# VH-VL binders against q0atu2, part 249

Target 1, 119 residues: q0atu2
Amino acid sequence: MLDKKARIRTSREYRNVFEKGKRLSGRFLIIYYVENALDNNRFGFITNKKIGMAVIRNRIKRQLRAIVREYQGQVKNKHDIVLVARAGIGKSSFEGMEKDYIAIMKKAGLFARNANKID

## First folded at step 13 (VH-VL)

Design tf20 (framework fv_dusigitumab)
Fold by ESMFold2-Fast, scan of step 13:
Structure tf20 (fold): chain C 119 residues (1-119), chain A 121 residues (1-121), chain B 111 residues (1-111)
Amino acid sequence: as target 1 above (119 residues)
Amino acid sequence: QVQLVQSGAEVKKPGASVKVSCKASGYTFTGYDINWVRQATGQGLEWMGWMNPYSGETGYAQKFQGRVTMTRNTSISTAYMELSSLRSEDTAVYYCARDYDYYETSYFDYWGQGTTVTVSS
Amino acid sequence: QSVLTQPPSVSAAPGQKVTISCSGSSSNIGDTYVSWYQQLPGTAPKLLIYDNNKRPSGIPDRFSGSKSGTSATLGITGLQTGDEADYYCGTWDSSPSTEYVFGGGTKLTVL
């Protein structure tokens, strides 16, 4: 689980990242990201209704949090990053989502170095 | 800037198939999902499905499942919607629209001009 | 029938104010955010409002939106003849399958 201080929580904070942040899309993920004035990174996770029913959306959100947690040490500090699941992610494997996350974070220049899952 | 340009009007016989194209420009084609919406004469808007141009994945409205296929060609930034086993009730204007994800939802921020499909014998 | 209910028509004089309602349920408007689309005669729909109450660039502040419970409202002030159009609300619905749903549309006539 990510520490509570590393999570975007309020609708106002989410909308701020959507409005002021940069957007970059992957195969199953979109990220919106902006530099913050804090000493740490904060992550948000969005699985809107077009992804599927609540059971599917909840599963995807849990899997995305697990992926972010596993690679958190590779993310450049002082960023607010919102992960948005895009249409079709429910048909992806965990490995597919993980590969997409790594690719999009590298393309955004948000990884300090190459990231790998710890076993 | 952002534009979706659709193919021209089609006249088809019952039982035929029609394939409508939607060419995107002014943005990264693979970065936004494409939705298809139709409108029969004098009627409201009816959602048909979504297509993710990056993954190729699709989701269709239950009403059209089995008759609709949505595809894309990323090299020419073009989305396609093919509807088979056409009936007179399929006579409508067909629109493609770009899906924009914002906070807890998504919506259609840019629309193609529409393609009129007439099904008549 | 449409999953989201709108009045079929509304009319007012130039300069007046008009409101258009959109009534849904807990599986759509009650559980997510509403958008509004304007369709001028013979044209494609155009996004008018998103996130219940936000305007895209280029949409005049005469257009506003709000949401309460399972219903949304589009407001138009300072009505102009160029506002004659069909107006549609729209949102995602999860019941029984996941689909984007539109209201039946409201024809606005400026007298």
Scores: ipSAE 0.842, ipTM 0.926, lowest interface PAE 0.8, mean pLDDT 92

Design tf21 (framework fv_dusigitumab)
Fold by OpenDDE, second read of step 14:
Structure tf21 (fold): chain C 119 residues (1-119), chain A 121 residues (1-121), chain B 111 residues (1-111)
Amino acid sequence: as target 1 above (119 residues)
Amino acid sequence: QVQLVQSGAEVKKPGASVKVSCKASGYTFTGYDINWVRQATGQGLEWMGWMNPYSGETGYAQKFQGRVTMTRNTSISTAYMELSSLRSEDTAVYYCARDYDYYETSYFDYWGQGTTVTVSS
Amino acid sequence: QSVLTQPPSVSAAPGQKVTISCSGSSSNIGDTYVSWYQQLPGTAPKLLIYDNNKRPSGIPDRFSGSKSGTSATLGITGLQTGDEADYYCGTWDSSPSVEYVFGGGTKLTVL
């Protein structure tokens, strides 16, 4: 479980990331990311209705949180990052989801230089 | 500048198939889903489905399941919608529209100019 | 017949205010954000409002949106002749399958 301080929680915080951040798309994920003025990263997760029923959306959200938690120590600090699930993610495996996350984060240059779990 | 340019008008007989194209430009084609929406003359908008240009994944409205196929050619940033077993009731203007995923929902921020498909004997 | 219900038509004189309602249910408007689309005669739809009340670039502040419960409303102030068009609300519905749904459309006539 991500610490509260590591989570984007308010609509205002989400909108700030969407409006001011950079956008990158992968197979299953879209990320919006922007620098923050904090000493830590904050993550947000969006699973809109296009993904499916609430049960599916919640499942995907839990899986994404697990992935982010696994790699959070390797992400450059001082970033707000929102993960938006694309509609096809419902049919993806966890490993496929993870692979896409790693790929898109690498493309964004958000992993630290010494990251060792991104292969 | 984001643009969606669709193929020209089509005239088909009942039972035939039609394939409409939608060429995207001004943005990363694979980064946004493409939706298809049709509109019969004097009628409202009807959603047909979405297609993820990156993976080819699709989601169709139940009404069109089995008759619609949405595909893409990423090398030319073009989406396709094929509708088979055409009926007179399929006569309509067909639109492609870019899907922008934003916060807890998505909306269609850019639309093609539309393609008129006429089904008649 | 549409999942979302709109009045078939509304009319007002130039300079006046009009509102267009969009009624849905807990499975669509009640659970997510609503968008509005403007369709001028003989043209493709255009995004007018997103996220209940946000305006894309180029949309004047005369256009506004709101949502309460399972209903959404489009407001147009300072009505102009160029506003004569069809207006559609839209959102996602998850039951029984995930589908985007539109309202039946409202024809706005400027008197």
Scores: ipSAE 0.726, ipTM 0.923, lowest interface PAE 0.9, mean pLDDT 94
Fold by ESMFold2-Fast, scan of step 13:
Structure tf21 (fold): chain C 119 residues (1-119), chain A 121 residues (1-121), chain B 111 residues (1-111)
Amino acid sequence: as target 1 above (119 residues)
Amino acid sequence: QVQLVQSGAEVKKPGASVKVSCKASGYTFTGYDINWVRQATGQGLEWMGWMNPYSGETGYAQKFQGRVTMTRNTSISTAYMELSSLRSEDTAVYYCARDYDYYETSYFDYWGQGTTVTVSS
Amino acid sequence: QSVLTQPPSVSAAPGQKVTISCSGSSSNIGDTYVSWYQQLPGTAPKLLIYDNNKRPSGIPDRFSGSKSGTSATLGITGLQTGDEADYYCGTWDSSPSVEYVFGGGTKLTVL
């Protein structure tokens, strides 16, 4: 689970990231990201209805939060980052989602060089 | 500058198959899902399915399950929709549309010009 | 039959205003966001409104959207002859299966 201060929670905050941020797509994920004025990163997670029924959407959100938490120490500070699940993600493995996340974050320049799992 | 350009009109006999193409330009093709929507003459819009051009995954409307196949060729930024076992009721204009994710939903921000498919004996 | 219900037609004179309703259920409009599409005669649909009430670049502020409960509304003021078109609401529904669902469409005639 991510700490409260590391989560984007309000509709207003989400829309700010979508409107001002950059968009970068992967195989199963899209990220929208923008620098913030805080001393920490904040993450948001979106699984809209095209992903599937509630049970699938909830599973995907849990798995994405676990992936983000595992790599949080490698992410450049002062960013708001929203992860959006793409159509078909429900058929992906956990490993597939993890690889996609790492690839996208590196391509966006949001991972430090030689970034690794923190534990 | 974003464009979706579809293949030309088709005339088919009942029982045949038709394959419509949709060539994308002006953006990263693999970055946006493609949806297919049809419209019979004088009728409303009917969603057929989505295709993720990066993963190749698809989802189809129940009505078309078993008759529709959506594919892509990433080297030429082209999406395809093939409909088999054609009936006269399949006479329609077929559209491809780009899926844009914004907050808790997505919508179709750019559409192809449409491909008319006529099924007649 | 369409999943979302719209009136089949609406008419008004140039300069007037109209509203077009779109009624759904708790599994679609009641639980997500609505988009509106404009289809001019002989052309492909065009995105007009997204996220219930936002306009894409290039769409004039004469067009507005709103949502209340399980219904959405498209408003058009200062009607022009170029507004003659079919208007469709649309949204995602994941019950019983995943589908993008459209309203039946509303033909706007500007006489």
Scores: ipSAE 0.846, ipTM 0.928, lowest interface PAE 0.7, mean pLDDT 92

Design tf22 (framework fv_dusigitumab)
Fold by ESMFold2-Fast, scan of step 13:
Structure tf22 (fold): chain C 119 residues (1-119), chain A 121 residues (1-121), chain B 111 residues (1-111)
Amino acid sequence: as target 1 above (119 residues)
Amino acid sequence: QVQLVQSGAEVKKPGASVKVSCKASGYTFTGYDINWVRQATGQGLEWMGWMNPYSGETGYAQKFQGRVTMTRNTSISTAYMELSSLRSEDTAVYYCARDYDYYETSYFDYWGQGTTVTVSS
Amino acid sequence: QSVLTQPPSVSAAPGQKVTISCSGSSSNIGDTYVSWYQQLPGTAPKLLIYDNNKRPSGIPDRFSGSKSGTSATLGITGLQTGDEADYYCGTWDSSPSAGYVFGGGTKLTVL
């Protein structure tokens, strides 16, 4: 479970990240990210209706939160980051999503040097 | 600038297949999903399916399952939609459109010019 | 038949205002955000409104959108002859294999 302080909560905060942030796409994930004025990172998770039925969307959201929790110590401080599930993510394995997340975060320059558990 | 350029008009006989192309430029092709939408003569817009050009995964509208195949060639930034077992009711303009994710939804921010497919004998 | 219900046509005089409705259900408009598309005669559709009420760059402020419950509305003020077009609402539907759904379209005539 991510600390509540580390979650993007309001629609206004989400829209701010979409409007002001950078966009970077992976195989199963898109991230939108922007530096914040806080002393911590905040994450948002979006699984829109194109992903599938509620059961699939809820599973994907839980899995993405678990991945983010596992690697949160590797993320450079002071960022708001929204993870958006791409069409087709429901057909991916957990390991596939994890690998995609790591690759995107590295490409965005958001992982600290020497991040652990990189495949 | 973002552009989606589609292949030219096709005339097909009933029972044939047609393959429409959609060439993307001005953005990272694999970064945005592509949707296909058609419009039969004098009718409204009808969604056919989505294709993720990065993963190759697809999702089709129930009405077209078994007859439609959506693919891509990433080396030339081109998406394809092939519709088989054509009937006169498939006479339509076929559009590709780029999927843009914003907050809790997505929508089609750029569209190809359309490809007219006429099915007649 | 379309999944979302729109009036087939609407007409008004230049300079007047018009409202186009789009009615859905809890699986589509009721639980997500609506977009509107304008299709000028002989052309591809163009994104006009997204996120219920936001305009892309280049769309004038006389176009507006709103949503209440399972219905959305497109408003056009200061009508111009160049607004003659078909207007479509659209959104994702959470029903199995439904995907993206459109309204039946509304033909706007500026008389």
Scores: ipSAE 0.845, ipTM 0.927, lowest interface PAE 0.8, mean pLDDT 92

Design tf23 (framework fv_dusigitumab)
Fold by ESMFold2-Fast, scan of step 13:
Formats: structure tokens, C-alpha cells, sequence
Structure tf23 (fold): chain C 119 residues (1-119), chain A 121 residues (1-121), chain B 111 residues (1-111)
């Protein structure tokens, strides 16, 4: 699980990212992101009702947190980033979500160019 | 300027199928899900389903399962909704709408002008 | 029937105030956010309110929204003849499926 200081926790903080941030979409994920005035990155995770039942939404949320943790060292510092699951993500594999995350973060300029080798 | 422009009115016989198009412009087409909503004459809005134009994944209301198919052609930023085995009660205006995710929900921020489909014998 | 319940009609004179209710359940309004759509005669619906009480750019502050428990309310002050329309609430529903659901619609007549 991510450290407390690396998590967006309040509805006010989430809405700030949606209102002031940039939006970039992937196949299964959307990110909203904005530079912060802190010493660290913070992440938020959203799986709204359209994704499916609670069991599916909870699984996706856990998997996204695991992916973000895995690649935490690749992310440029001082950003608030909210990951929003898109309709259909429940049919994706873990590997599919991971590839989508990497692609979106690179396109946003938030990842190093060579974070992963692609086949 | 965000726009969704739908195909023109259709008149069909019972048992036929109809395919309505929705051409997006003014934004990145693959970046927003498309929903389809219909409205029978003098009736309310009825949700039919969503389509993710990036992945091609879809979700349909149970009422339309087996009769509706939602697709897209990303090269021309166009979404399609095909309804088969048409009945007189399918006579309605069909709308496409863009799905905008905001915090813990989403809503339809831009709508097409609607396509009238009349099913008559 | 519609999953969300609205009164079928409401009427008032120009300059007056009206409220339109939208009643749902714990699977929809009770645990997510409500949007409102305005449909002028012969036109497509237009987003009027999102996130329970927020207005898109271009929507005047005469329009307001609120939510309490499993119900939402649309308020319109300073009624104008151009407000004659059908009004629909809408939200995502988690039971039995992940459907978007609308209220039955309320026809507003400005007398």
C-alpha cells in the first residue's frame, strides 16, 4: 500500500486535481494531474459505479495501487495524480492495465522515456 | 468546439435493423466514453449503453442485450449504434452523448442532436 | 417505470421560484452524485447541473442543485419563459447492474 503522505485523501483535494489539472486518457485509464507545492507525489484512485459491482471496483483499485507503487520511482516529483478507471477496465488483465499506465505516464511527460523495454 | 453530429432520420420496417452514426469533433475522440440514450415520443430518456472508443469495450442495458451493438471507427472519430429486430416500440429519437468523468462519478456533458428512427409497417 | 421518481409536471409564473424533486434509493442517489439535464422543446438534452450542485460554464446561478439522503432537488429562481422545458435527473446505479438511470422527467410550464 502507498504511504499516507503519498495518497490523496479528501474530496476537496480530489476536486482540486479535477478542476486545475490536465487530463490525459489511455485505453483503460484516465489521469488528471497537477504540480503540487509539496516535497512528494500524491496519488488518488477512482473506480466509479459504471465500472461494475463493488467486488470488481475493489479489485481494480487494489491492482492500480500495486501498479503505482511498482513504478513510483519513475514518476517526476511534486505532482498530484488521480487515476480514474474507464468503462471496460474490468475486462483487462493486470498486465494490460500496467502497460496502459506506463504509456499514459510517458505521454504526460511524468515518466522517464526508458522506464520499461517494450517488445 | 466540441460537437457530436449524428446521421439523418431513418424509416424502417419491423424486423429490420438500423445503424446510427455519431461523428465527434473538437476533442480527442478516444479520450471519452460514448453513451447512447433514446427517447420514445412523449416519453423520458432511456439509457442504452456505453462504448469506450479507445478499447472498443461496451456495456449494454439488459433490456437491449442481444439486439444492440455499439462500435466505432477511430480513423474518422465516429461512433455507431446498431439496433436489430426492430419493433414499433423502438420508434424514438436516439442520442449519443459524451461521458465526462469527474471525481467519483460521470455525466453526459455534450450530446448529439438526435436521430429520429421510425418503425412502421 | 423510471428508477428515479420525479413529479410529472410543475408550473409557476415568470419571476417565481420552483423546485423539482428526484427520489432514488441507496444504490443510486444514496451513494453517488446526481446530474440534471434540461431539454427544450424539439432539442437534445443539455447538462445543467453536475456533482449534485455544480454548474457548467454558461449556466446562470438561478439554477441550483442539492442532495439529501436518497433524494436530489433542482431549484430554479427568477423563472423566465425560456425555462419551459423537460428536466431530468440522472445518475449511475449499482443495483442490479451498472446502468445509468434517469428520472421520468418533469415538464416545467411558465404560465
Amino acid sequence: as target 1 above (119 residues)
Amino acid sequence: QVQLVQSGAEVKKPGASVKVSCKASGYTFTGYDINWVRQATGQGLEWMGWMNPYSGETGYAQKFQGRVTMTRNTSISTAYMELSSLRSEDTAVYYCARDYDYYETSYFDYWGQGTTVTVSS
Amino acid sequence: QSVLTQPPSVSAAPGQKVTISCSGSSSNIGDTYVSWYQQLPGTAPKLLIYDNNKRPSGIPDRFSGSKSGTSATLGITGLQTGDEADYYCGTWDSSPSADYVFGGGTKLTVL
Scores: ipSAE 0.842, ipTM 0.925, lowest interface PAE 0.8, mean pLDDT 92

Design tf24 (framework fv_dusigitumab)
Fold by ESMFold2-Fast, scan of step 13:
Structure tf24 (fold): chain C 119 residues (1-119), chain A 121 residues (1-121), chain B 111 residues (1-111)
Amino acid sequence: as target 1 above (119 residues)
Amino acid sequence: QVQLVQSGAEVKKPGASVKVSCKASGYTFTGYDINWVRQATGQGLEWMGWMNPYSGETGYAQKFQGRVTMTRNTSISTAYMELSSLRSEDTAVYYCARDYDYYETSYFDYWGQGTTVTVSS
Amino acid sequence: QSVLTQPPSVSAAPGQKVTISCSGSSSNIGDTYVSWYQQLPGTAPKLLIYDNNKRPSGIPDRFSGSKSGTSATLGITGLQTGDEADYYCGTWDSSPSAHYVFGGGTKLTVL
């Protein structure tokens, strides 16, 4: 579970990231990201209805929060980052989602070069 | 500029299959899901399914399961929709469309020009 | 096949205003955001409204959207002959499996 300070909480804040941010896609995830004027990073998580039924969407969202929490110390400070689940993510393993997250964050320049826990 | 360009019109006999292509340009092809939508003459839009060009994963509308296959070739930024066991009721214009995620939903922000498929004996 | 209900046609004179309704259920419009698509005669659909009420670049502010409960509305003011088209609402539904649903479409005639 992420601290409240580290979470994007309002619809207005989410829309700001979608409207002003950069978009980068991975196999199972898309991130939208923008620098903020705060002292910290904030994360948002979206699993829209194209992903599947509520039970699948809720599981994916919990798993993504766990992944983000594990790697939050490796993320460049002062960013609002929204993770959007892509169609097909429900067929991925936890490890698959984790690898995709690390790859996309590195490609976006949001992770330190050696921030990868796996390698 | 973002473009989706589809293959030309097809005339098929009942029982045949048809494969429609959709070539993307002006954006990172693997970054956006592709949806297929059809429209019979004088009728409304009917969703057929989605394909994730990065993973190759697909999801199909129940009505088309067992008859539709959606694939892609990432080296040429092209999506394909193949419909088999064609019936006269499959006569329609077939569209590909790009899926754009915004907040808690997604929508189709760019569409191909359409491919007319006519099934007749 | 279509889950969302729209009037089949609507008409008005140039310069007038018109509204097109789109009625769904708690599993679609009641639980997510609606988009609208414009289809000019002989052409592919074009995105007109997203996120219930937002316009893509290039769409004039004469077009507006709103949502209340399980229904959405497209508003068009200052009607022009070039607005003659079919209009479709659309959204996602996850039941029984994830799928995109369109309205039946509304033909707008500018008399």
Scores: ipSAE 0.852, ipTM 0.932, lowest interface PAE 0.7, mean pLDDT 92
Fold by OpenDDE, second read of step 14:
Structure tf24 (fold): chain C 119 residues (1-119), chain A 121 residues (1-121), chain B 111 residues (1-111)
Amino acid sequence: as target 1 above (119 residues)
Amino acid sequence: QVQLVQSGAEVKKPGASVKVSCKASGYTFTGYDINWVRQATGQGLEWMGWMNPYSGETGYAQKFQGRVTMTRNTSISTAYMELSSLRSEDTAVYYCARDYDYYETSYFDYWGQGTTVTVSS
Amino acid sequence: QSVLTQPPSVSAAPGQKVTISCSGSSSNIGDTYVSWYQQLPGTAPKLLIYDNNKRPSGIPDRFSGSKSGTSATLGITGLQTGDEADYYCGTWDSSPSAHYVFGGGTKLTVL
């Protein structure tokens, strides 16, 4: 589980990322990211109603949190990053999601130089 | 500048199929879903479905399940909507629209100019 | 017939204020954000409001949106003749599967 301080929690915080951040899209994920004034990263997760019923949205959110948790130590600091699930993600495997996450984060240049889990 | 340019008007007979194209420009085509919405003359907007240009995944309105097929050609940034077994009630203007995912929802921020499809005997 | 309910028509004189309501349910408006679209005669719809109350670039502040419970409202102040159009609310519904829903549309006539 992600530390509370590593979470984007308020609507205002989310909207700040959406309005001020950069957007990159992958197969299953869209990321919005912006620098913050903190010493740590914060992550947000969005599974909008386009994804489907609440059960599906919650499942995907849990999977994305697990992925982010696994790689959080390899992400450059001082960023707010929001992951938005694309509608087709429900049919993706966990590994597929993970692969997409890694790819999009690399494209964004958000991994630290010494990252070692970013195949 | 984001643009969606659709193919020209179509006239079809009942039972036939129609395939409308939507060419996107001014943005990364695979990065945004495409929605299709139609509007019969003098009627409201009716959502038909979405298509993810990256994966090819789709979601159709229940009303059109089995009769609509949404596809794309990424090499030319073009989305397609094919509707089969056409009926007179399918006579409408068909729009493609870009889907922008924002916060806990999405909205259609850019629309094609529309394609008139007329189904008549 | 539409999932979201709008008044069929509204009218007002130039300079006046009008409001257009959009009523839904807990499965759509109640759970997510509403968008509004303007459709001028003979043209494609145009995004007018997103996220209940946000305006895209180029949309004047005469246009406003709000949401409360399972209802949304579009407000137009300083009504102009060029505002004569059809207005649609829209949002996502998750049941039984994810699908977008529109209101029936409201025809705004500027007297």
Scores: ipSAE 0.698, ipTM 0.919, lowest interface PAE 1.0, mean pLDDT 94

Design tf25 (framework fv_dusigitumab)
Fold by ESMFold2-Fast, scan of step 13:
Structure tf25 (fold): chain C 119 residues (1-119), chain A 121 residues (1-121), chain B 111 residues (1-111)
Amino acid sequence: as target 1 above (119 residues)
Amino acid sequence: QVQLVQSGAEVKKPGASVKVSCKASGYTFTGYDINWVRQATGQGLEWMGWMNPYSGETGYAQKFQGRVTMTRNTSISTAYMELSSLRSEDTAVYYCARDYDYYETSYFDYWGQGTTVTVSS
Amino acid sequence: QSVLTQPPSVSAAPGQKVTISCSGSSSNIGDTYVSWYQQLPGTAPKLLIYDNNKRPSGIPDRFSGSKSGTSATLGITGLQTGDEADYYCGTWDSSPSAWYVFGGGTKLTVL
């Protein structure tokens, strides 16, 4: 789904975002985010064991990657962003997760103006 | 400063219900999940379940499924845990705790002071 | 439900060091990160260690953690009378359903 350079890949890189980043919570998602020194954005995805069994966690992770990929071009450049699934996300619809993502990204100031009006 | 303040001690008869409250302050209440943990006298910690105060969703330990209900009132930043059909073995201190996500797990970074529930005839 | 295995008690003199073990399985400690909680007599638990080996602000460096395979260890050096407490490890498990599993607890006595 996302190309390799757009993914946070190592535990060290993830911990950097958690330790230095800002935290903003939504209904089903939390983001941790920090500006990077690269020429691109990188995304990480966390579905820890409190979310449920592996089947549920893997489904959520795939759906979040699909959402991020769809809105990738609307995210302000040079950020590392980690999406953390909250307890209860497994009961949400795809549309519910998408709406939550858009709302959080707008509130964080990470979406370009009028991002959600692009067809 | 983050604080979780719980309601006072309760004495109940077998078969009754008890509802414990947990009032949060010093942070955005809807931003962190709340867990409930109990501890019988001289015993260890036992996880009861989680509640997401933003969505209202809950997850309960199998042992308590059908007897426990976790709710919240966001206007007063308060979480609730109600346990029904009380038995003598439900005599315990009940704690609420804030869930903090860090990397690939989460843990309980702040705890309420505890509410003692005694079930006796 | 099974709990993570801890020794029920440990004791040492002031200034000494102690270690407290916590043993689990591949579905919990072997597959995720461990936290440790301190419970002083008559008080609520307090977070001591998270992410296997990290300390929250305000926790002195004489407290340390480590993990190897399906076991975790809490280390306390320079033991003080104020360290007398119950210590619990804890982590998430998703087998058979998602739940937070605590260790049975270890009572530390400073002699």
Scores: ipSAE 0.857, ipTM 0.932, lowest interface PAE 0.7, mean pLDDT 92
Fold by OpenDDE, second read of step 14:
Structure tf25 (fold): chain C 119 residues (1-119), chain A 121 residues (1-121), chain B 111 residues (1-111)
Amino acid sequence: as target 1 above (119 residues)
Amino acid sequence: QVQLVQSGAEVKKPGASVKVSCKASGYTFTGYDINWVRQATGQGLEWMGWMNPYSGETGYAQKFQGRVTMTRNTSISTAYMELSSLRSEDTAVYYCARDYDYYETSYFDYWGQGTTVTVSS
Amino acid sequence: QSVLTQPPSVSAAPGQKVTISCSGSSSNIGDTYVSWYQQLPGTAPKLLIYDNNKRPSGIPDRFSGSKSGTSATLGITGLQTGDEADYYCGTWDSSPSAWYVFGGGTKLTVL
């Protein structure tokens, strides 16, 4: 599980990321990211109604959390990162999501230099 | 400056197909979905579907399933909406609109100027 | 006929306040955020309100939005002649795939 301190939880925190952060888009994901003043990263997950019913949104959210959890140790510290799922993600495989995550995070330059699970 | 510029007016006969283009500029084309919305004369807005320019994936309104095809050419940042088996009731102004994903929803923040499609015998 | 229900028309004099209602269900307005669009005569729709109550840049604070339960409301204060237009609410619905739904539109006449 993703630690509570590693989660973006409040609307204010989300708004801060959306308003001040950089935006990058991939096939299935859009990420907003901004530096924070903390000693840890925080992740937010957005699965909007466009994705589909609540069951689908929740499934996607769980999968994205799993992906983020897997690679969180390889992400540069002191960032707030919000993942926004694009509508087509509902038809993607977990591996497809993971691939897209890795690609977009690389593009953003958010992986640490010593990352070893992103090749 | 974000802009969506659509192709010119079309006049078609029943049973024919029409393909409307929407050229995007001022932003990363593949980063935002494109929606298509039409409006018959004196009527309200009707959503037709969305297209992800990055992957080409689409989602159509049930009403248009089997009759609408949304595509894109990423090299020229252009989205297309093709409607086949045209009927008189398809006479309308057709809009493309950029989809902005924000929080737990999305909204259409930029719209094309519209394309009038007239279907008549 | 529209999934979201709006009054067909509203009218008021300049300087007055008007409200436009938008009624939906638990599967749409009740489950997500509402947007409002302004369509001036002979023009394309324009985003007016998003996320129930947020204004895009360039939209004056005379325009406001709110949501409660399965209904949304657009408020316009200090009504101006230039506000004469059609107004549409919109949001997403799903079962199981998502589709966007608009209200039937409300014609605002400035008397």
Scores: ipSAE 0.766, ipTM 0.929, lowest interface PAE 0.9, mean pLDDT 94

